# VHH binders against q9rw55: the designs that were tried, part 26

Target 1, 281 residues: q9rw55
Amino acid sequence: PQVEQLARQKMWNLAERFVAGESIESAIQAVQALERDGIAGNLDLLGEFIDSPAKCTEFADDVIKLIEAAHAAGIKPYVSIKLSSVGQGKDENGEDLGLTNARRIIAKAKEYGGFICLDMEDHTRVDVTLEQFRTLVGEFGAEHVGTVLQSYLYRSLGDRASLDDLRPNIRMVKGAYLEPATVAYPDKADVDQNYRRLVFQHLKAGNYTNVATHDERIIDDVKRFVLAHGIGKDAFEFQMLYGIRRDLQKQLAAEGYRVRVYLPYGRDWYAYFSRRIAETP
Key: E = the ipSAE of ESMFold2; O = the ipSAE of OpenDDE; V2 = 0.75 times the mean of E and O plus 0.25 times the DockQ between their complexes.

## First folded at step 4 (VHH)

Design y02 (framework vhh_7n9e_1; at its last look DockQ between E and O 0.01; V2 from the best seeds 0.00; counts 0 for: pae E 19.9 > 2, grease 26.9 > 24.2, SAP .718 > .668, placed apart)
Fold by ESMFold2, look of step 5:
Structure y02 (fold): chain B 281 residues (1-281), chain A 125 residues (1-125)
Amino acid sequence: as target 1 above (281 residues)
Amino acid sequence: DVQLVESGGGLVQAGGSLRLSCAASGFTFSNYAMYWGRQAPGKGREWVSGISPGGDYTAYASSVKGRFTISRDNAKNTLYLQMNNLKPEDTALYYCAKGPTYRSDFWSGSYMDVWGQGTQVTVSS
């Protein structure tokens, strides 16, 4: 109703700082502005739950259009996707539709020298996502596809180690889903320390590591760790959210660190922003 | 400062059982989640199981779910792994690990290393 529309408009007035707009054009402009400051972009097309095969494939087609637009604008494509949005779990002729659509997306990105990050969702999808990640790395190479591990899950340390044969590019995050204590640490201190363990183990294994956090204590710990272990600035990057601590983003880039900023965009920003409000006061 | 010592490994026939222990010292054991990991021959390290600080919540890798049981005794600062219906694919060096910690001296890097030498489990067919 009209009440919901008014709430969305008021929410947009607050959200516009944190979302790169609703269109491909606005997202591209945001990335170009970041690149002038020496900061790279990570594009994420927001979408509501998509549960028909045709709509999953349409969403995948839209991601491919984004990749093409980024390339046409002189941006090397770097895009994150959720496999559920492109059909993970939907059987199509004996194959998972999500895997089929992911192949199409990654192939397009590879054509332009780009990269696709397979976002990690709730804990029930970890096994299938890691299995599909292995398949896709085998088909396209680790320089064109990566995934995410979540430090709040008890399993993540073991998962990290199990993937070392792939020399994988992994984004380390704390986690954003409501998970029961049977699978995830309830206490922030435990999550934060496991985050450090994931990052440090991945770096020491010689794998490209994406340190996705705004926590300055963890950032400082990473700086000290890489210095102590002779790890070059080309072996990792810091990743942050659009609109949060822009001063820190620019400062890290000026210090010579690689910095990438997550840029959500699309008409479904309302759900994204609502989660940000609940998670980051 | 933190010390973890694994024990209880050995040679066992397929289908058999084995119980691992991990003695912990140098930290307030009951404040931290604990886990077991393993490293099979020629493979990377793999998470096996985890348990919350109070022991109320547990989690398992899909390959061991239903066969392994993690537990802890906070009064004795000891973590356990009961392994039943063992298979040759369970052959590995098993190690325990402490969950995230808050320390004033994080620089030491103690958190990056396996905290013991581990205990070898070998399952014969």
Scores: ipSAE 0.000, ipTM 0.107, lowest interface PAE 19.9, mean pLDDT 83
Fold by ESMFold2-Fast, scan of step 4:
Order: structure tokens, then C-alpha cells, then sequence
Structure y02 (fold): chain B 281 residues (1-281), chain A 125 residues (1-125)
């Protein structure tokens, strides 16, 4: 424990670039700083392995506290959650705990005109997450809940098309999990090509699209696509991670594009930061 | 019709205190977050503090944290800002603002839905 504490303290000077602190207060201050630059926030309460139903419900309660605090601070609540962190796959009173807790979270956000993004996880959770997404959109409306599609999965293009009747808000990502070649493209070039397909098809369908990437070639292709097809800057946004390519974030905002930054915070930042360093040179 | 009326401003010396009030009408006060903002001469509006509908959560700009306290009395439809250890840099027109119930996104307009007329605070050096 002492070794872990010393490592944690030493790494904080590097981690503060990627993490908005350990508290709701520090996360809110970080969002307000972004908003002064015309950049919106997407708040993410960091949580690692959450095994028990009681801890999943406690995590959901903490997300609701975040929503209340954001609203008090004059920030429209925009929050990402992982359904596994709030109990997806665990039964409580004959219902999926993740769905029950997601309803509580989305209902609270909706009271304040807010939005909840249901983060996509590994491929084994795609079916259940999309089913629960359809249910929640039916209950709360697509203006208050969205989800994520991952371009590295072969299935994502078909999943995107299947959701068109919902007019869904979807965050397009390449994907961050280690997946087998039976379900995911092993080559970066295929992932990048499929990312463009997902974004372009979603935009062309008239659905609000979150273009979540730091890849400037893709960003430039999106800029050209929307111009060529008469798609307004109010129909999509670029999303990036806190502390990564802040120069690009500010440039896009200055050019009049909508920019939103995924902003993680919380006491469990050590694991998140370690993964960021592994992915970023 | 939503109406917000600020009061309690005035001239005070550095290190002094003032308590601002905002009387709200035309909406169910207890259902909305409330905010204090300010505008110094020749500058844009700055968010100062906010409070949740039930008063359980509060937030402050770094410039006022530890010196200002926001509170509300839902029975009286009144928002307060207790300002202690005032500095010349706190000189501004102070506004209360009502939070929104629905918005599509941050870029679709001000998150602070309705602003009052303001009350002037002047802090002498």
C-alpha cells in the first residue's frame, strides 16, 4: 500500500494533464475552463472493477451527485457511463440492475436538460447495450441518451443502420479493447476506413454524429464531407480526450466547429492514466 | 412571466462584506438551479456561483471560493450571495440567473436561461 501510494503521488504530475482531478469540484472547474474556449465537456466518473450490486448502485448515486453538481455550477449535465459500472448483467428485483440504475441517472439528467452517453465496452456487451439503449431512448428520448459504435467491429455498420428510426445521437470511436479477429478488423487501415463509413453514413442519414477521434486525416475528410453535402455545423461535433491535442481542440472551436472534450475525474485515476501512457508516446 | 429582482449592492471598503438578494417570481423557484453572475466595467459576464434546486449542491468560481457563500430560501423564493473579504476586483454589476429545464446542447445558447437587471457592487481600495 505504501509503494502504491508513492507511485500514485509521483505519477500525479504527469496524470494531471489527462485527468481533471479527484473531485467533482475539480472536474467542474476543468469544464468551466474549457467552456471559456468555446469547448463543451463530457464528464466521466472513473471507476474500475465494480463487482457487487451494492457498489454498482453506489457508483450510480455518485453519477447522480455529479449531475446535480454540474447543474448547480451552470453546466448542462453531459455525462458518459459504462453500464457495467452500474450493474449491467446483474439481477436485482427481477430486472437488470444496469438498466434500473441507468433509468435513475438519465431521469436526473433529463430534469436539467442534460444528456447521458452509454459507453460501449467489449464486443460481448454490444447486443445487451444496444437493446438497453433502444429501451432507454423509448422512455426518455434521443435528446437525453446516446450510445457509442466502434469502427473496429465488423458489426457496427449494420448496427448503425438498424438504429436510424430512433434518430440517435451516436459517438463514433475506433475502439479501445483487445478483440479477436473473428469480430474486429485486425488492421488499422480497415478500422480507419470503416470509421469513415460509419461517420459519413450517419451524417447522411440526418443523425447527430459525434466524431470522436484525434486523427487529423479523418477530421479533414469529415470537414470536406459536410461541406460537399450541405450538412450544417449544428448536426455534428468533434470529440477528443482531455489533455490530448489541446491545440487541435482550440483550432476547431475557433473555426466554428462544435468541440467536446471527454473529461475523466475521480480517485480511480491511476489505472486510467496508466492506460493513457501506454497508448500515447 | 419570469422575473428576477436583485438587491443589496452598494459601496463597501476592501475587506468588508455585503449580502445580495434575488427575489424570484413567475416560476416554481424550487425546481430550478439558480446562479449569480457579474459584469465588471468594460468586461464580459462572468459566472460567480450556483446552487442546486434543493440547495444540496453549491459551486463557486475560483476567484471567489472561500469568500462568497450562495444560499436559497425556497419558501421565500429568494436567492442570496454572502460576500466576505471583498476586494476591489469584485467591483461589478451582479446578476442572478435562472437555470434551464431543457436544452439541446451547450452551443444552442446560454445555459443561464433568464437574467435579472442586476445590483451594483463597488469596492473601494
Amino acid sequence: as target 1 above (281 residues)
Amino acid sequence: DVQLVESGGGLVQAGGSLRLSCAASGFTFSNYAMYWGRQAPGKGREWVSGISPGGDYTAYASSVKGRFTISRDNAKNTLYLQMNNLKPEDTALYYCAKGPTYRSDFWSGSYMDVWGQGTQVTVSS
Scores: ipSAE 0.266, ipTM 0.680, lowest interface PAE 2.7, mean pLDDT 89
Fold by OpenDDE, look of step 5:
Structure y02 (fold): chain B 281 residues (1-281), chain A 125 residues (1-125)
Amino acid sequence: as target 1 above (281 residues)
Amino acid sequence: DVQLVESGGGLVQAGGSLRLSCAASGFTFSNYAMYWGRQAPGKGREWVSGISPGGDYTAYASSVKGRFTISRDNAKNTLYLQMNNLKPEDTALYYCAKGPTYRSDFWSGSYMDVWGQGTQVTVSS
């Protein structure tokens, strides 16, 4: 713990590139700064591993505070949450705590015209997450809640198709978790190809698509695809991580594309930062 | 109502210069990214240049880079495009376009690009 504290202090100057501060205020300011460049924000309160129901509920309360702060600052609330962080899998009062807390969060967001993205986690949580997503879309509308599909999973193309009746807002990512070969493509080339399939099919289906990647080749392919198929710039957006390829973020925005940046914030930033360093040497 | 009115187009000889203007109204100009596009006869509309709400960042199509300069005056609600060293291939109807901002989207209830009527630029060889 002492070493971590020292590391945190010394490494903050580096970490601030990838983390929008520790406080709600800093996060809001970061979003406002992005907006001056024509870029939108996606706020993520760090703190993914919650062990108790009480802590899950507290985390949800903190997210609600974030939503309120965003609204107060004149920013449309846009927040990503992991359902595990708010109690998915925990039974409380005969209902899944994650679902209960998600309702609270989305209700607050909806009140302010906001949007909640249910981040997808490891493959063992895909079914329950999609089920809860469907429930929540039914209750709040597809304009206020979305989810994420991961292209490295064999199932994701099917999952995308199964959700078409909801006309869902989906963020497409390659994948963030270590998955076995029994459920995920081990080769990057296959993951990339499946990513293109997911994006293109979702676009063709007329659903709002979040292209969350820093891969310029894929980005270029998307540009060509939408041009070829007469898909407007209002039909999708590019999403990128805070601090990653800032030049590309601005470039895309200047080209007239919607760009949204994923902004993690919070005191528990060290773990996130460590992962980013590992991913972007 | 959002309005964009382009001006400054005309006939010019190759190597010449023009300065286009776009007068914006009906929205908080300084909150939005702005863009120039163009459409040549028989071709689709293409992106030419973009500028961020604050003007801190600009981008250009490769075909015009080094020759065109986009700028804005937020106090005057006006977008500009300085076109130097014009070429016959630059002949097109030039459009001004309004981008979205998420702060504004909340109240408008929609995200959309708005285009003006365009101003004709003709470059003779």
Scores: ipSAE 0.017, ipTM 0.318, lowest interface PAE 7.7, mean pLDDT 89
ESMFold2 (binder alone), look of step 5: mean pLDDT 82; pTM 0.839

Design y03 (framework vhh_7n9e_1)
Fold by ESMFold2-Fast, scan of step 4:
Structure y03 (fold): chain B 281 residues (1-281), chain A 123 residues (1-123)
Amino acid sequence: as target 1 above (281 residues)
Amino acid sequence: DVQLVESGGGLVQAGGSLRLSCAASGFTFSNYAMYWGRQAPGKGREWVSGISPGGSYTAYASSVKGRFTISRDNAKNTLYLQMNNLKPEDTALYYCAKGTYRSDYWSGYMDVWGQGTQVTVSS
């Protein structure tokens, strides 16, 4: 236990660059600091997969406390959740627990004019997540609920087009899970090309697009694309991870682009941080 | 109630200078990015310049870069635009605007617009 405690303490000294602390209060302070630089926050309570129904509901309750705290602090709530953390795939009285808990979370955010992004997970959850996204957009409106599409999946281009009737807010990412070649492009070049296709098609469709990447080549291509097609800076935003390329975040904000930073916090930071240190800046 | 009041416009000859001010009230000025925009006669609104909440980062439209300087005084809740080497093409009504939670104002997104201050540059 002492060895583990010392290791976690040393890891935290490194992780504090990428994690907004362990409490709601520290997360709120981090968002306020970003807003002073003209950058918005996207708050993420860490806890990717939670096993029991009771713990899923407790996690949802903690997300609602975060939303209430953000509102009390004068911050418009913008929060990302993983449906697996709030009970997706677990039955409660003939209804999916994740859907039931997501409704509670989105209703609270909507009360304060806020927004919930439904994070995408591994490929096995794409069908159920997109189905639940459609249901939630129908109940709450696309201005309060968004989701994520991953360019590493072959299916994502078709999924994007299938959602156009919703006028959806979608966060475009390359993808962070290890996936088999039967469902995902094995080559980085194909992932990057498909990322551009997703972003450009979504922008051309008139849908609000979150361009979530640190790849300057892609960012430059998006800047050129929107200029060439007369797409305003109010139709999209750049999103980046907390602590990564702070220089680029501030530069884009100063250039008048909307910038939002994905800001993880909570006591379960170790799993998140382990993935971050595996990635090149 | 959020208010923005622009001042400092006027008539100047090409090559001249003007300093615009924007007095802000009704919000915590130091927490928001601030912007200058303009609207020329018979044209749409154009973004001119932006400044981060703390003043560390600034950006300019290519048409004004090197001639205009944006600054702010958070203690006085005031935004400034120093305009040098003015051209007839700079003739417009100049507005200041408050950023939102997303720190973005461009292309018809408006949080708060004042009455503006007219700048006329004669040839």
Scores: ipSAE 0.005, ipTM 0.180, lowest interface PAE 13.2, mean pLDDT 84

Design y04 (framework vhh_7pa5_2)
Fold by ESMFold2-Fast, scan of step 4:
Structure y04 (fold): chain B 281 residues (1-281), chain A 125 residues (1-125)
Amino acid sequence: as target 1 above (281 residues)
Amino acid sequence: QVQLVESGGGMVQPGGSLRLSCAASGFTFSSYAMSWVRRAPGKGPEWVSTISPGGRYTSYADSVKGRFTISRDNAKNTLYLQMNSLKPEDTALYYCAKGPTYESDFWSGSYMDVWGQGTQVTVSS
């Protein structure tokens, strides 16, 4: 409606610094601009209203188109997906649709030497996501599939250790979902301490670690830890959100660290931002 | 309770300088990034500057780069904004803000979750 149109227009001025546009073409251009600064991209197609099996498969098809477009543009594909957006929990012919669609996406990325990160969602999806991650790593290899652990969850240290047999590539994040205190640390200091534990243990285990944070105290602690333990700059990377702390992104890249920026794009950006604002009192 | 109290505003001529201060209480100041946000008459809020928890990293809006300097004193729980070469368009109510908090929360729109009372800066001749 008219009210939504006006609100969308107003919010785009805020959102445009944090979203790489609405199209594959704009997202590819944003990655190319980052690569000119020695920074890699991680593309995320926004899709919050994926509620039917047909739409989940269509979303997966659009992710595959993104992978093909990245390859055609000379970019090694690196894409994040949410399994819920491609059908996790929906049965199709006796198997999980999300797993079926993830296989299609990962196979295409692997064809081009690329990588797919399985984004972690709220705590109710952790068990099934980690089970499906194990299955996919077994089929495609840890060099083509990664996942996420969230330091705000009590369970995450145990989850990290349980995956060591896979030598997994994991993105460590603090966590973005509103979670009850029965499963998540309510205090920021505990979340931050657990983040350090996850990162340090994963690095020390010899696993490729994505340090996804803008918290420079944590970043400085990671820098000191890797120097103290003889861990090379090829064993980990720093990851940040598009449009956030661009100064820090450039500084880390200039210091010789690997840096990757998470780039959300797509037409569903407005619904995403609007919902977040509506949730605040 | 988290409390932020701004001071140091006033009236100044174009090309002049002012230093804003923000006294913070009710939280572990050194654990949070801090920001300055301003609101000009008839306009929405505009982010001005952010400083990291340890003070090592700073960022600025393009409109103030080279003219404003953000700094902090964690021993005194105080945030500062040194404003030089002030322009009429810098006229606004300036707010001290806690955050951004949890980097993942940027998308929620609550990237600066606590604002102070504000201090008025008027640049006129």
Scores: ipSAE 0.012, ipTM 0.166, lowest interface PAE 8.6, mean pLDDT 83

Design z01 (framework vhh_7w1s_2)
Fold by ESMFold2-Fast, scan of step 4:
Structure z01 (fold): chain B 281 residues (1-281), chain A 116 residues (1-116)
Amino acid sequence: as target 1 above (281 residues)
Amino acid sequence: QLQLVESGGGLVQAGGSMRLSCAASGFTFRSAMGWHRQAPGKQRELVAAISGGSTAYDDSVKGRFTISRDNTKNTVYLQMNSLKVEDTAVYYCAAKLYRGSWYEYWGQGTQVTVSS
């Protein structure tokens, strides 16, 4: 239809706003530009891996190359991975390939004092991802591995509380997948309210909290909450997506808040870009 | 400097096939490449795009057109099958290239005319 054609044209014309290029060099350059503005990067190598164990391992090798390149450029590595892209659910010699590859990636990041965020995917992967997160925190420490909770899921408040023994670093997001009403709030107002509950409870528990949203109302609520409860600016950060609300990113950094931008790069950018357009029409 | 040169246009009967080529010169690159088209009296529209392993197609050409790229030759192809009179347009090759910032490069265009 005409609406779809217009969306694709806008996509082509605006791709540069959402993707930091196709190479490690372009991604490093984009992080350096952000750091000049007092903003940190969270690097994400885009990829679509659904089949081959060999391709999942190759993707993990490319993530390790990214970590090494960040270190060589004077950047403390901070990288997000999807466990499905490195082989979660695939068996290799009696072990989950995703877990095996995640260990390699986190070990490399840890050598450089870096951090790996285990991105959350659709609801069917939550149980296995949280189990693997607990395992990896036990092996590497919560200062090197984090994960994501999605406020659109009913389960997320309970999941957050169940992880408090780890003192976990968690990135709070609303959620970007289409989920059935049996597992997710259908109404935006409920998603937004649950987002605030997740953030506020995690902050009160004394856990490092990544507030990943472009919603200015929620950001303002978090600012008021931390002031009211005497929570320091070293206990949390705001995270936003590359190319979205750059004005707000710079404003928060200028106000002295920690700000980190999720920086996707790579040759498989189209799928990511399509999701961003759908999320911000 | 990057240049894009289209070839392979011309006249073809409805139901026929045609392949367009877009040769990029200047330097070896890895970038998003695409084909746009513009018919008389209409806006230029994206027909097909390729970036890494990902492709995108306009609904009007999905299943009929295929975009592919030879990175060694820095050449992008548009294979057009089951051509319709409505596919008549000037076809433009375009590249999105990252060089410290995003730049968009365009070819000169090649005419495709589909007769009934």
Scores: ipSAE 0.000, ipTM 0.230, lowest interface PAE 12.6, mean pLDDT 84

Design z02 (framework vhh_7w1s_2)
Fold by ESMFold2-Fast, scan of step 4:
Structure z02 (fold): chain B 281 residues (1-281), chain A 116 residues (1-116)
Amino acid sequence: as target 1 above (281 residues)
Amino acid sequence: QLQLVESGGGLVQAGGSMRLSCAASGSTFSSAMGWHRQAPGKQRELVAKISGGSTAYDDSVKGRFTISRDNTKNTVYLQMNSLKVEDTAVYYCAAKLYRGSWYDYWGQGTQVTVSS
């Protein structure tokens, strides 16, 4: 409704800290600003409330436009997608729509030497996402497709090991969904310890590791681990969220570490912004 | 898909010279190409890079190493002069497709051993 639209418009001035604008053009400009500081981007088209096959395909088309625009602007197309937003779990003519649309997106990224990260969602989607990730890596190569493992899930350590045959690029996160204690660690200390286990084991296996955290204690532990094990700065990167700990982002880049920032953008920014301000009251 | 194939390398006496070559195929564009090296027990380091007509070198090799490109052959060279024992390493050719990206494309590596 109109009242909701007016409230959304009024909130934009506060959202500018966490969201790279509503358009592809603004998102690309934000990446270019980060690159001037030696920081790379991971572009995320926000897509809350995508509920129909037609909307999923339209969303996939918009992601492909983003990839083309990034290439045209001289930026590596590095994009995160949620498979649910492109139709995972929806059947279209006997095929999973999410897998069909993901193939289109990854094929376009591969054409330009780009990369697609398959964002992990709640625990109910882990099995199907990892199965589809394996399929897509087989079709396009691990240099063009990655996925996410969440340290708050009990299963993640085993999932990481099960993927070693692919030599996969994995983005390690703590996790941000509300999950029951039957599948996720209730205590932060256990989540943090499992995060270290995931990162260290993946690095030791020789797999490209994305260390996605703002936790300086974990970052310092990773720095010590790679130095102790002779792991080069070209074998991993630190990832952070747009607008969060900009000082730390710049410091790590200045120290010669690879740093990438997750850059959400798009007209559906309201839900993302609401989550961010809830964490920083 | 960009592929990099190195040639050259081997054993050379301290004070000698060696030329490494890197042939690029599969892609019609790259923003920059460089030579990295990794000695046993050390992290991989960038020693020389070329982007357009501009070159840059690590302080440890300035004045001794020269990077050059033959655009007709799509090949990048590393001319190494006045070699030192500490230059012993596996040398890797690498490419960036985009100016603000990192070196994501790597050759197989070629061993350079400098004996006293």
Scores: ipSAE 0.536, ipTM 0.770, lowest interface PAE 1.8, mean pLDDT 90

## First folded at step 5 (VHH; framework vhh_7w1s_2)

Design j01 (at its last look DockQ between E and O 0.02; V2 from the best seeds 0.00; counts 0 for: pae E 22.3 > 2, placed apart)
Fold by ESMFold2, look of step 5:
Structure j01 (fold): chain B 281 residues (1-281), chain A 116 residues (1-116)
Amino acid sequence: as target 1 above (281 residues)
Amino acid sequence: QLQLVESGGGLVQAGGSMRLSCAASGFTFRNAMGWHRQAPGKQRELVAAIYSGGTAYDDSVKGRFTISRDNTKNTVYLQMNSLKVEDTAVYYCAARLYRGTWYDYWGQGTQVTVSS
């Protein structure tokens, strides 16, 4: 209807700076624009309502098409996926479909020297995601697959330490799910402090660390920490959201830091952005 | 073909001024470009950078040095005022690129010597 169309147009006017459109072509163009500024991309195909094994496999096929298109366009593939979107928790032939599809995706990325980051979802999926992460690192190597730890979860410090044998590439985030206080810090100050602990411990362990935040206080703390500990700029990167603090993204890159920008795209952008606006007053 | 050529270095008396130039070819004005310096016995350090929408400076040169670019000449400048003996170094022009990984292209360097 006309009301819904007007609302969608108004939403796109707001969303267009934060979402790289609906198509692979628009996403590729957005990454190429970032690369002209010395900034790398992290591509994320938006998916919603993926509830059948067939649709999970179709989504995985679409991720593989994205990886192929990125390579064909001269972009080293770097793609984030949620294992639930590709079938985590769904049995097929006695095996977890998410793991089966992740193998296909990572194999394609590895063919092109690329990287797949396994996003962390709500706390109920952490155990299975880390188990599958260990399996996939064993099969493909830490240079081609990584995962995420969330500083708001009490368990994350222990999880980080338990993974050190893999020398893993981990993205540190604060967390965005509504979690009960039995598993997550309710107070932002505690989340921020635990974020620093995760980042600093991972760096000190000699593991590649992705500092995903827009918090300039934390960014400055990381700069001081790496200088004080003689940690080179090749050991970590800052990661930020498409369209948020583009000035800071460019500044950090010009100062010689590695910067990567999360770049969501796809036809499901409306649902994605609507949820984000509903979560922000 | 990517190329950076510095010019404008030399001897200058403390308190004086000097302008360095970096002629660039094969780089776009969207690329972050900058000046680094290396004094004897020191690591090479960023002095100033210019990028799409802004500039950045090392604290030791803020208020004394200015980076700028001339789009018509494809040239980046470093205006150095109120020079001090500790500014003595080889100055290098660099451009930041990403091509599947992060790297910088460097010029050959130009000596700046500030006499007391």
Scores: ipSAE 0.540, ipTM 0.813, lowest interface PAE 2.0, mean pLDDT 90
Fold by OpenDDE, look of step 5:
Order: sequence, then C-alpha cells, then structure tokens
Structure j01 (fold): chain B 281 residues (1-281), chain A 116 residues (1-116)
Amino acid sequence: as target 1 above (281 residues)
Amino acid sequence: QLQLVESGGGLVQAGGSMRLSCAASGFTFRNAMGWHRQAPGKQRELVAAIYSGGTAYDDSVKGRFTISRDNTKNTVYLQMNSLKVEDTAVYYCAARLYRGTWYDYWGQGTQVTVSS
C-alpha cells in the first residue's frame, strides 16, 4: 500500500500537466487560470467506468455540484459528460437512466446559462447518443446542449447532416476509441480528410463548430477556409486538451480566435493519463 | 430579454424581389447574424450570414441575395432578388451571442412563398 501510494504520487506529478486536479476546486482554478490567457474552459469529471445505477446517479450529482461550484465562482458552466457515466443503457422506472440524469444536469446548467456537451463514445453508442441528444435539444435548446462527432467513423458526415434541423453546436474530433475497419477509417490520412469535411460542412451550414484538434495543418486549413468563405472568428472555436500544445492555445487566442480547453479532473485520472502518455511523446 | 423579430415575408411571384428584416433587442448588435430557411420536409439551412470578417452565402442564393445590417437600428436585412419557387420556405433570423458560453438565438420565422 505504501509503495502504491508513492507510485501514485509520482505519477500524479506527471499527470497534473494533463489533468486539472482531483477536486472541484482545482478544476475551477484551472479554468480561471486559462481565462486569464483569454482561453475558455470545458470541464470533464473523470469516471468512465461506472457500473451501477446508483453510482451513475451519484456521478450525475457530482457533475451538478461542479456546475454549482462554477456558478459560485463566477464561471459560466461548460461541462462535458459521457452519457454512459450517468447511466445510458440502464433502465430505471421505464426510462433510460442516462437520459434522466442528463436532464438533471442540463437543467442545472441552463439555470446558470451554461452548456453541456454530450461526449461521443464508441461506435456502439452513437445512435442512442444522437437520439438522446435530439431529445435533449428539444427540451432545453441547442444553446444549452451539444454533442460530438468523430471523423474516423464512416457515418459521421451523414450524422452531421441529419442534425442540421437542430442547428447544433458540434465538437469535431478525430476519434478516441479503437474501432474496427468496418465502421472507421483505418488510415490516418482518411480520418484527417474526413475531419476537414465535417468541419467545413458544418461551418458552411452556419452551425457553431468546435474544431477540436491539435493538428496545425488542419488548423491552418480551417483558417484559410473561413477566410475564403467570409466566416468570422465568432462562428467557431478551436478546442484543445489541457496541457497539450499550450503554446498553440495561446497563439490562437492571441490571433483573435476563440479557444476552449478540455479539462479532465477527478480522482479517477489514471486511465485518462495513461492514454495521454501513449499519445504524447 | 433577447428577442429577434422578423418581418417582410409573404407571397411574391417568381422573378420578383423581397426584403426581410430582423430587429434585434436585448443585446448589442455586434455579433454574427444570419438568415436560415426551412422548406417543408427539408432541413434548416444557412442562406446568408454576416460576420465580423465578412459575409457568407449558400451557393443557391449567391448573386441573388444580399445580407446587410444597420447597427443604428439593430436590424439585419436580407434582400432577395430574382426569387425562385425553390426559395419558398420559412425564413429564420439568427444571432450568435456569447454570454458565458455561445448561444444561438432565433426569430419566430417568416413565411416566404414564391409562386410560379
């Protein structure tokens, strides 16, 4: 136990670059620090592997506490959640628990003029997530809830188009999960190209677009695209992960672009950190 | 309270012209504004937008429609010329605002019907 504690302590010293602490307070402070640099925050409470309905509800309660804390600190709530963490797929009282808990969370956010992003998970959850997203947009408005599309999936261009009636706020990502070639582009070049397509089409459609990437080539392409089409800097934002390419984050902000940083926090940071270590040299 | 009020819609013959207006209230008129339209059975689509960096138009309306704004009146306009039957739709005014996060506000919509 002592060795484990020391190991975790050592690992935390490394992980703090990518994780905005373990507590709500630390997360709020991290957002405040970013705001001093003209960068907005997107908070993500870590807890991806929750198995019981009760724990899912507790997790949702914790997210609500985060929203309250943000408001109390003078920060407009902006939070990302994975619906699986709050009970998606679990039936409680004849309704999907994830949807029930998402309503609670979004309702609280809306109370303070906040925004909830429903993070997209693996391909098996795309349909249910988009369905629930549509439901929630209908109930709370597109100004309070958004979702994510992943460019590595073949279906994503279609999914984007299918959501145009909602005028949705969409975060575009390349993809974070291991997906089979039957549903996702195995070649990075194809993923990147599809990413550009998603972003450009969404921008052209007049929807608010979150360009979530650290790829400078793609970022430059987006800059050129919006310039060529007369799209203002207020029509979209760049999003990046906490601790990754901080130089680029500040640069983009200095150039007048809206920048938002994704800030994972929580006690269950190890899994997230492990993934980041695998991706970051 | 934030509000967008649209006006200027109605019935017009193909080849004719129409001007839509959107009066904004409850906020400073410094943000992105746009016109969207939704035809029956179709998805809502961007028609024209005006940003700090310029204007954007859907390909189908380029050369025919012009978006403009009057900051003194807090109003955005859509001048529609050479109207086609395919332009028939409910037209919506939209504003993009930042109030701690980004919001899209919409007008109630105005019906534009182009007859052959």
Scores: ipSAE 0.000, ipTM 0.183, lowest interface PAE 14.6, mean pLDDT 89
ESMFold2 (binder alone), look of step 5: mean pLDDT 81; pTM 0.829
ESMFold2, look of step 6: ipSAE 0.000; ipTM 0.093
ESMFold2 (binder alone), look of step 6: mean pLDDT 82; pTM 0.832
OpenDDE, look of step 6: ipSAE 0.000; ipTM 0.203

